# VHH binders against q9y6x5, part 236

Target 1, 379 residues: q9y6x5
Amino acid sequence: LPPKLLLVSFDGFRADYLKNYEFPHLQNFIKEGVLVEHVKNVFITKTFPNHYSIVTGLYEESHGIVANSMYDAVTKKHFSDSNDKDPFWWNEAVPIWVTNQLQENRSSAAAMWPGTDVPIHDTISSYFMNYNSSVSFEERLNNITMWLNNSNPPVTFATLYWEEPDASGHKYGPEDKENMSRVLKKIDDLIGDLVQRLKMLGLWENLNVIITSDHGMTQCSQDRLINLDSCIDHSYYTLIDLSPVAAILPKINRTEVYNKLKNCSPHMNVYLKEDIPNRFYYQHNDRIQPIILVADEGWTIVLNESSQKLGDHGYDNSLPSMHPFLAAHGPAFHKGYKHSTINIVDIYPMMCHILGLKPHPNNGTFGHTKCLLVDQWCI
Short names: E, the ipSAE of ESMFold2; O, the ipSAE of OpenDDE; V2, 0.75 times the mean of E and O plus 0.25 times the DockQ between their complexes.

## First folded at step 10 (VHH)

Design K2 (framework vhh_surovatamig_d1; at its last look DockQ between E and O 0.84; V2 from the best seeds 0.00; counts 0 for: pae E 5.0 > 2, unsure alone 64.4 < 65)
Fold by ESMFold2-Fast, scan of step 10:
Structure K2 (fold): chain B 379 residues (1-379), chain A 125 residues (1-125)
Amino acid sequence: as target 1 above (379 residues)
Amino acid sequence: EVQLVESGGGLVQPGGSLRLSCAASGFTFSDYAMSWVRQAPGKGLEWVATIKQSGSETDYVDSVKGRFTISRDNAKKSLYLQMNSLRAEDTAVYYCAAKYRYRTAFYEPKSYDYRGQGTLVTVSS
């Protein structure tokens, strides 16, 4: 029987939450598995881009999901989290569930991971749930475990996505200890339920489980706003994405728009597309707009209004506040091993190795994850 | 044609109560998360409350928590907001808003798929 892998994401789980709050169930999982303390995600540090990077091993400019809101000038198509089902947006890469189904007589299962309810290269997960935010973690887990336990051909790769702690991180901000402690305790209880369910079904000992996230969260404030309307009139541009990375499509000469923006705020960097720092790997895709504005950590770009967000993400991927963690348990992983950092694009080739799949060309480095794996020599 | 029609607004004294209703048509109501968003005179749009597709999970802006209750009836294709202990700061036009599938746009009231015409709530002596 081929090895099996369950990939679990808790959206917006900032790495240092592990040091500032108690997670008895997650710590028990880590004690008998591995922990990567920081995962350096891709820029922009947003949900759709980073979830797709995890399962493709590619930078955003390469896989094509470059933001949570996108516009394609050639086709006039728009992408958003309410309008994400057009395969056009996802077809610039091949996610691991597609590779899993095509290389062997294997099935994939998905509970709500971004992209899994979309046919990509005419291939959709063998078993999947259409995205619905009201479906409980328990219902998602029930479906995933049933598919893992009794499917033909066997489900060897499964994904499970949960929206918290991102939603509460936005509402309260990561520094609200009272509210965040309640949210994070609920997540830890869900992790306990996950482990207990897998044990009761006899899946725990033979299943590889990865628990990770797409990004972190930083504290925002009404005292840290950048009013874009003070810089430039709406008639000069179309706004494709706003905060903390604004995507500007000029309606007039690009240089004129750039000149109106470039010195408007000391808390925002303004880039012509070709001047975006190479370290972001955020330039070589037509969906990246001609001008990009990048707010400093904790600053929110607004249109002559206040912001209700007390927490946000999307900022520079070098910031530790933007980093998630990765924990894993199972026959492929060492027990009680702690690793400092990997790149989020490294997760894909590691998962391909565990599943015995040939990875598509990718930006990850398998060598970065060798020390986590029992069948590898890291020195 | 998609239509969201709000009702129940009016003038109330501080400490009073109002119940807002929203009747939805032209889309599969049960597939949408529903929200109430408001705009006070001279201010931007503010998210007030959300109820998920099944009605099992609700969320509120802190200033109304414990005072307002959002609810829905999927069979009647209706959304409600029970507003108690009203304050002068609650004075605003209240909009019913619908959003199909969301993971990330929780506090972006301008990003809703559909929004009604609004109903005015005035809290004044």
Scores: ipSAE 0.680, ipTM 0.870, lowest interface PAE 2.1, mean pLDDT 93
Fold by ESMFold2, look of step 11:
Structure K2 (fold): chain B 379 residues (1-379), chain A 125 residues (1-125)
Amino acid sequence: as target 1 above (379 residues)
Amino acid sequence: EVQLVESGGGLVQPGGSLRLSCAASGFTFSDYAMSWVRQAPGKGLEWVATIKQSGSETDYVDSVKGRFTISRDNAKKSLYLQMNSLRAEDTAVYYCAAKYRYRTAFYEPKSYDYRGQGTLVTVSS
């Protein structure tokens, strides 16, 4: 029987939450499987880019989802979390569910993962839910498990997305131990429900399950604001994305806009596109704007206003606060193995290996994950 | 043409109550998360409350928790805010706002797809 994989994301789950909070259900899941303590994600450390990097193995400049808010000057198209269905944005890469369902006798299922309700290369996930934040975790799980059990051709790759703890992390900040403890307990209960449902349906023994996230969360404060309006008039640029990585499209001479911004704050780096640090792998795409502003950790770029967010993400991907974790269980994985770190782009070639798929060209390194797998010699 | 029309504002004494309404037209109301956003005189916009598409989940800014209740009626394409135990600090123009398929923070008032003209609430003796 073909191997099956369920990929689960809990948005905004910072790696060190696992050490600093109690997760009896997730810890039992890890005990019988594997843990990667830190996953180094891609810059910018935002939701849409990192979810697409997981399923393509590509840096953002290569897959074309370079931010949660984007603009294309030639077509005049806009992308946002409420305007994300145009295939134009997604077609610079082939996500794993497309590759999977194009194989003989295979299909793919999706519950809310970014991009799975879009026909990418004229191919939409075989079974999917249109995104709707009001759909409960249990309904998402019920649909996924129904599709895993009852489809012909069989569903061999499935995804499940949940918005927490990201939403609460933005509201409270990661340093609010009391509120985050309550939120993270609810997440652990959902993981318990997931495992129990899979066991009850007879799926647990032969299904590979990955539980991961796209990024972490850092604490913000009203004392750490960068007021862009204090440095430059709105009329000189179009703002494509604001914080913590601002995307600036000049309306006047680019050098003039750069010079107005370069000394705006000691807590913000201002880059011309060609000067963006190479380690970000964030330069070679037309959707990356001519000037970007990168705030220091915990700083918020604003337009002469306060911010109600107490937590945020999108910062430098070298920051431990931006890193998620990865846990996995199933016949492909060792039991009781702990690994220190991988790159988020390494997840894609590992998933392709588990499913017997030929990976598209990508930035991942299979060797980084092979010690997680029972069929590999890692020494 | 998309329209969000707020009503129910007015003058009320501290400790009093008001019920705000928002009538929606020109879009599929049940596909949108709905929020109330307010602007006090001389201040920036502040998110107040959000209700998800089905009405099953709500969230509030801490300063109004326990006093305000957001609700919706998808059949009537209407959003409501019941405001109890009003304080002088609640004086503001209240806006109805809509967001489709959100994954980003609804706490940023500029991120909404649609916003109404607002209704003035004045809490004063």
Scores: ipSAE 0.236, ipTM 0.691, lowest interface PAE 5.0, mean pLDDT 92
Fold by OpenDDE, look of step 11:
Structure K2 (fold): chain B 379 residues (1-379), chain A 125 residues (1-125)
Amino acid sequence: as target 1 above (379 residues)
Amino acid sequence: EVQLVESGGGLVQPGGSLRLSCAASGFTFSDYAMSWVRQAPGKGLEWVATIKQSGSETDYVDSVKGRFTISRDNAKKSLYLQMNSLRAEDTAVYYCAAKYRYRTAFYEPKSYDYRGQGTLVTVSS
């Protein structure tokens, strides 16, 4: 049987949730498979960029999805959650489902993973769902598993996306034990449903399953706000993305804008594009704006308004609160093995290996995941 | 042209009730999650309530839970907000807002795709 892989994302699942909350189903999944305790994601630590990094193995500057909100100065196009279907934004990279889809006797399926309802390089998964947040996990799961089980050519790669616990993390904050316990229990139950469904269909033993996330969540507060309006008139710039990494498009001289912002808050770093730290790998793309503002952990950039969010993400990718986890199960993976850390871009070459795909040039290191795989030597 | 037109605002005494309506046109109403957001005098925009596309799922800011009810009629392309037990702190301009795709952000009033001109609700004795 050709190898099959299901990639599942629970948005905003912070790695340390596994230590602070109970996950009987997920723990069982891990016990029978592998766990990477912390995954260092890419900067900025947002949904669209990191999901695309998982499936391309590229830093954001390389795959071109550099934020949830983007602006291209040449074409005057805008990208947002509500406007993400233009292939223009996605075509700077080739995601794994496209690579897989183009293989003989294989097809790809997707349930609402970012970018999967867009033809990328003129290719779209044979089976996909248009993004609709109202569609239940169950329906998404049913479609994915149906396609994995009954498709011809066979679906050998599938993605499944779910919006929690990110939405709740934003609403309640990650430190709200009462509410987050409830939310995370639901997530664990969904994992239970996933496993049960796979077992019922006879897929469990033969399907490789990765459960991961794109980023974590940091506690925010109304006492930790950075008001840009106190530093600069909003008529002097266009805000392309706001918090916690604001993208600034100056309407006046860039230097003047920079000078007005550079000392706006002790809890915010201001970078000219050329001065963005190299460790972020967030410089070499035209979609990155001339000035970026990076708030410290737990601080929120606002425009003369309060924020109702009690949790947020997008911060420095070196912060543990921004890190998700990775768990996996299937014939390609060991059983009962735990690994400390990998980079999120390392997932791509691993998935390519599992599927027998030649990876496109990427920033991942296959060696970082070798210990997870039964066919590799652990060094 | 996309249009959201709010109505039903007015002056009401504390403890009173109002029903706001929003008439939508120029877009596929049923494909959008709809929300009410409000702006009180001297304050920023605040998310109040959201109803998803199907109408079966709703969410509210805590301060209005049990008092406000959001509903929609997709056939009529209309959004409603039943406001009961109104308080002085509910005084605000109320806006109808539409969001086509959302992964996690109902709570950012400025992130909506469309928003109406608003209707003023004043709660005063």
Scores: ipSAE 0.415, ipTM 0.769, lowest interface PAE 1.3, mean pLDDT 95
ESMFold2 (binder alone), look of step 11: mean pLDDT 82; pTM 0.832

Design K20 (framework vhh_surovatamig_d1)
Fold by ESMFold2-Fast, scan of step 10:
Structure K20 (fold): chain B 379 residues (1-379), chain A 125 residues (1-125)
Amino acid sequence: as target 1 above (379 residues)
Amino acid sequence: EVQLVESGGGLVQPGGSLRLSCAASGFTFSDYAMSWVRQAPGKGLEWVATIKQSGSETDYVDSVKGRFTISRDNAKKSLYLQMNSLRAEDTAVYYCAAKWRYDTAFYEPKSYDYRGQGTLVTVSS
């Protein structure tokens, strides 16, 4: 029988939540599996870019989903979380579910994940749910387990996505212990439900399960705002993305726009595209705008208004507050092994190895994840 | 920052004894199974001994059973290896190593989460 893998994402699950809150079900999962304490995500530390990096093993400049809001100057197309269905945006990379369906006589299933309800290179997941945030975790779990157990050709790669704790992280901020405790306890209970369902269906012992996230969360404040309207008039530029990374498309000379922005606030860095730090791997794509503004951790860029959000992400990927974790269990993984850090792009070649797929060229390093796997020696 | 600092190595004659110590910092010592791993000159890493988080269970490679004793002091965040009846074949750099769980993967020297810089033990006349 071919190996099976279920990839689970809890959006915005900051790694140090594991140290500050109790997770009895997740700790039981880790006890008989592996834990990576920190996953260094890609820049910018946003949902769509990092979810696509997990399944492609590529930096954002390479896979083309460079933000949650994008503009392509050649085609005049716009991308957003409410306008994400055009294959044009997703076609610069090949996600693992496409590779799984094309290299082997196998099926893929998606109880949601950014991109799984879009045909990419004319290929869509064999089984999928159109994205709808109102669908319960139980309904997603029912569908994904049914597809894992009752499909021909067999479902060997499956995804399960959940919006929390990201939504509550934005609303309350990660430092609101009362509200975050409630939310994180509910997530731990959902992990308990997942494990119980897999055991009842006889899937638990033969299924590889990865639980991870795309980014963390940092505390924001009304006292940490950068008013872009105090720097530059709207007539000089088109705003493609605002906060905490602003994407600026000049309507006048680029140098003139840069000069108006460069000394506006001590709490943001202003970059011409060619001056963006090499460590971000955020330069070599036409969807990256000519001027990029990067706010300091916890600072929000606004347009002459207050911000109601108490938490945010998108900041520098070197910040521990932006890092998720990775936990895994199954026949491919060691039991009771703890690892400090991997790069989020390393997940893709590891998953390809588990599934017996030949990875497309990618930015991950298989050696970084070898120590997690029973069929490998750490080198 | 995680640190494991070994001490107590040195030159000893065959049949002699040494006690190695390892001081741990930067992590919750009592949550980790602790091991001693050694590397003889020109050879690969070899697992020697493991002790469970509580100190209740220990395991040894067959060649050192009855001669070596592993112990820990969770209050002092320290790991020890009492080595008796030393042989020339025990000559190696000895590393203190930490692993989240007490399991069979401790036989795989590169599976450890943290490892110190080592202390040299030379058994020679």
Scores: ipSAE 0.000, ipTM 0.085, lowest interface PAE 25.6, mean pLDDT 89

Design K21 (framework vhh_surovatamig_d1)
Fold by ESMFold2-Fast, scan of step 10:
Structure K21 (fold): chain B 379 residues (1-379), chain A 125 residues (1-125)
Amino acid sequence: as target 1 above (379 residues)
Amino acid sequence: EVQLVESGGGLVQPGGSLRLSCAASGFTFSDYAMSWVRQAPGKGLEWVATIKQSGSETDYVDSVKGRFTISRDNAKKSLYLQMNSLRAEDTAVYYCAAKFRYDTAFYEPKSYDYRGQGTLVTVSS
């Protein structure tokens, strides 16, 4: 009987929400499973890049989804939300559902995880839902559980994506306790529904379930704005991405644009591509622009305008506010084990091990997750 | 070719009502979350309201809550904004905007995939 894994993401679930709010259903899940308190995500700390890093084990410069908005200097193509179905953007890596389908002749199922509605290396998830934010968590769960029980060849890897608490985090900011409490309580109830559904269907004891997220959230303010128009005229560059990491494509000499920006704000770092800190692993890709601006935590880059968002992410991946958590339950995992920190790229080789798949070369370290697993020595 | 064409703007008295329409073409309208964004004279672009793909969930900027209602008709590929109890501060060019992914920072007006040419709403005596 092949091992089965369900990977669930709640977008923008900041790790310290677990300490500041009550999650009775999630705590029951963790009590009989494992908790990793902080997952150090990849830079930039955005949705598309980090979701693709989870399923490939690669830094953004290696898998090619380097932002939610991109420009490829070689092909001169533009990436936006509306063209995420162009395989060109996703073909620089092999996600786990593709490996699952090709190595073991098994099926994969997906409820809206980024990339699963795209054929990647001519392989699309065996079962999938096209992205539509109006589809309820319940409908996504019903499809996933149906596919897990009623497929041939069997579904051994399944994914489930949910947009909250990210949307509410942007709207209210993570410090709005009243609104965030309501949102997070709804998420905990969805986790309760997930566990109950798996128990009713006889899946709970034999299915490995991972609940995680792509990034956290930090508080923003009208008092913390960086106005680029105060530093450089818009005629000198094309803006590929804005905040909190601005991707600048110069229309004139790169050094001239850099010199106009380098002392623009004490709350923003300005990097030539080759000078981007090595610790970011954000340099070796044609989709990374010649100049990158990185705002300090809680600062918003604007073009002579205000910002309506009260929360944001994309900031330095060393910041605890940018970190999600990981909880897991199932036959592969210890019960009642708590771990401090792993890297988000470590999730991929761990999942490959659980499924018996040979991982593609990746940036993760299996040793970082071995203490979570019952079949490993933990010293 | 993608087009979003706004209509229904005009001059209206304070306290009056106006209904804006947006006709969409060249893309699968039902796959996109739709928004109204506005730009007041001499000011930046401001998000006003959003409606999800099915019309099941709506959101509004605080200054228009209880006064404006966003709605859509997927069969007609049309977006609407019913504006009641209009104030001088609502004077702006109103743009219809489309967003494929809802999990991005949709409160950033530049984050939209498509935007129309706008329709002017003037609230004045």
Scores: ipSAE 0.549, ipTM 0.812, lowest interface PAE 2.9, mean pLDDT 92

Design K22 (framework vhh_surovatamig_d1)
Fold by ESMFold2-Fast, scan of step 10:
Structure K22 (fold): chain B 379 residues (1-379), chain A 125 residues (1-125)
Amino acid sequence: as target 1 above (379 residues)
Amino acid sequence: EVQLVESGGGLVQPGGSLRLSCAASGFTFSDYAMSWVRQAPGKGLEWVATIKQSGSETDYVDSVKGRFTISRDNAKKSLYLQMNSLRAEDTAVYYCAAKHRYDTAFYEPKSYDYRGQGTLVTVSS
């Protein structure tokens, strides 16, 4: 009886892939549901930050997962070493699976969505899988569908994460039509398997399903490298994160480090923390370093080396290449409706509405998604 | 305290073989994808090979495909690189390296979370 929602992420699924490749299963899903053509994600356009923004409705400076590699200046802790499961990193926000379990007498289930194997505010999803990239999509789907069908109290919110097409996007680059066509066809087949499994189990007609992604992908090249070692000596700073957004912790005077960096490359913007553009909403957190370097689209920051990476993300969130899409189907959603753009932080208040949850204060605007929903008046 | 300790390097003639080993400690080895990266004299770091957590999926740089085999033993917390048909251009210091759980961008050797001190492989006549 209570509404149910399955949130699915295909990591690194650039919105423009929908126009350049055939997706028969995804198109059938959209025909009977809704499509948002572009989702404007948060800066920086990376996996951990954007996955956490989807489930909290917060900018990175507010939820505290500001990069995939972080240093907290107050506590002097590092993220991406043996403390990656330390709740400290995740406790600056309350993700929707925690709210679902604490506000309502309901369960949550998770197949490897970032953060779901960490006890956040002393709460972990009632059913979850520890992260392991070797576990097949089918095994993740089997667990999620079992938990959606066989739980007491009922699982009302479930998440499912898949690493493609991000891994192949990094390896081949988004302009490799042959390899990307193969990868994207496999993803479309997985979407077909998901729909068929839900129909077989009698879940399809009463389950709300959202298929989305955290970011896009852009083409990189050996001809577009920024050698940081040509700008500044390693003795002057500690490198917290490298590319395409470098996080610099000065070992000497901050102004001296800034002056060595500020004119080093025409393809990189250098910001003192207080000068980071307001539109990024990337300033008010101790995990944001005193100097941030932002490479132009398709440029890679390196340390006196070549890059073997042919695709990347993390760039300016105004770039269409960084945008994912959102497709949804279920009793909460209109059928055959297309919408142009929403912000990634808008997904959280929409999901709270569908589940009947009171959202925590957030940066999303419910009005941006109301035209997707059958129980709302679309102005 | 995370430690990665490489061994098995040495001098070999072109066409020869070597087996590199890496002993891991201080972290849950089975949770990490593992890689070999190398640095040739006077050059930058180059990614060579990756193996996922269970050992079921492997990937290689084109120049070593068919010649090198990466493998792991999660019970022994060990990573291996079997190098066959060695060429002079394979001369490098070889490093065992670990990437955090969700990061699939293995192709930036300087971005690895953990890296050992390396073992030197010299291929010369």
Scores: ipSAE 0.585, ipTM 0.822, lowest interface PAE 2.3, mean pLDDT 91

Design K23 (framework vhh_surovatamig_d1)
Fold by ESMFold2-Fast, scan of step 10:
Structure K23 (fold): chain B 379 residues (1-379), chain A 125 residues (1-125)
Amino acid sequence: as target 1 above (379 residues)
Amino acid sequence: EVQLVESGGGLVQPGGSLRLSCAASGFTFSDYAMSWVRQAPGKGLEWVATIKQSGSETDYVDSVKGRFTISRDNAKKSLYLQMNSLRAEDTAVYYCAAKYRYDTAWYEPKSYDYRGQGTLVTVSS
């Protein structure tokens, strides 16, 4: 009965891929829906932070997932890819599936979106899959569509996460036309499968579908390395996160560590926590370390080691290479409308509006997405 | 406490074969993608191969494609690396490594939280 929304993420889908490669299925989706050409993500431009910003409408300093690897100075806990299920890390915000379930008679469903396999504020997605990268897109889609059609209370909010083109972007780099063409064609075919499945099940006409991503990708090189061991002895600090944003916890006086790092490389900026640029909205959280290093686009910070990554992300969120796109189709959206840019935090209040939910306080601005919606007018 | 214990290293002649094993304990092995990473004398860590949770998907660094095969046995909580047509350049300490998420850069050895103590492979001239 209530409006339904499926939120789909293809990890690391750089916005300008849409201009440089052919996407017949995605273009058919956009023709009868809307396209936002650039989504300005939050800093740092990493998977966990940006996926959580999409579903909370908050900057990283506010929702607490400030990196893919982090340390909490108050509790002395460590977070990483191998220890992401502790609710402690996710409890500084309320994601949309929790809000959706706390409203009367609604369920949520999730196929591997970051955080959906964790009880957040004692609430876990009504239906979810534990993270497993071996599970095919088809199996994730089958579960989501089954839950959308066969649940009581009805599933009104569903999420679907896919790891490509991020993994291939890291491996080959975004400038490898041959390999990226193959990967992106496969993604377009998956979008075709998604639309076809929804049509066959009678869901297509009444379901709102958003296809987006968390960040882009930039080309890296063995010729663009910053060796941190050339700047400072490892005995002076604990490394919380390395590249392209290094999180430094000093073992000695903070000012001494800062002075050793400050002018070490022309290809990174060194900030004391209180001097981090305001435009990053990356300062007011205990999980942000006393010193951060921000590498220039395409540069990799290493510890006297080579890097095998030919592509990376995490860089300054003002860089177009870090931006994803957003496409949407459904009864809430105009048909054939193109919009230039929104902020990634704007997605959350838009989704709350579509679902008839009262949003939690957030950093998004509903006015930025009004032109996409049939029941709204842009000014 | 998470433990990864490698075995099977040794001295072989160029063109020879070795099978490395890794025994895992202290975590739910089947929830983790597993990798082999190596460190040659005087060089940094290098990612070699990854296998996803079910064992259905594998990936390799270009220099070992067609020569090395990564496999796993979830019931035995074990990871393997079959190394064929070994070259002098394959001389390294080989580490077993575990990673929960795919969406982080697999090719960055420092991104792995769980890594064993290593087993030495020496390919003589």
Scores: ipSAE 0.577, ipTM 0.820, lowest interface PAE 2.5, mean pLDDT 91

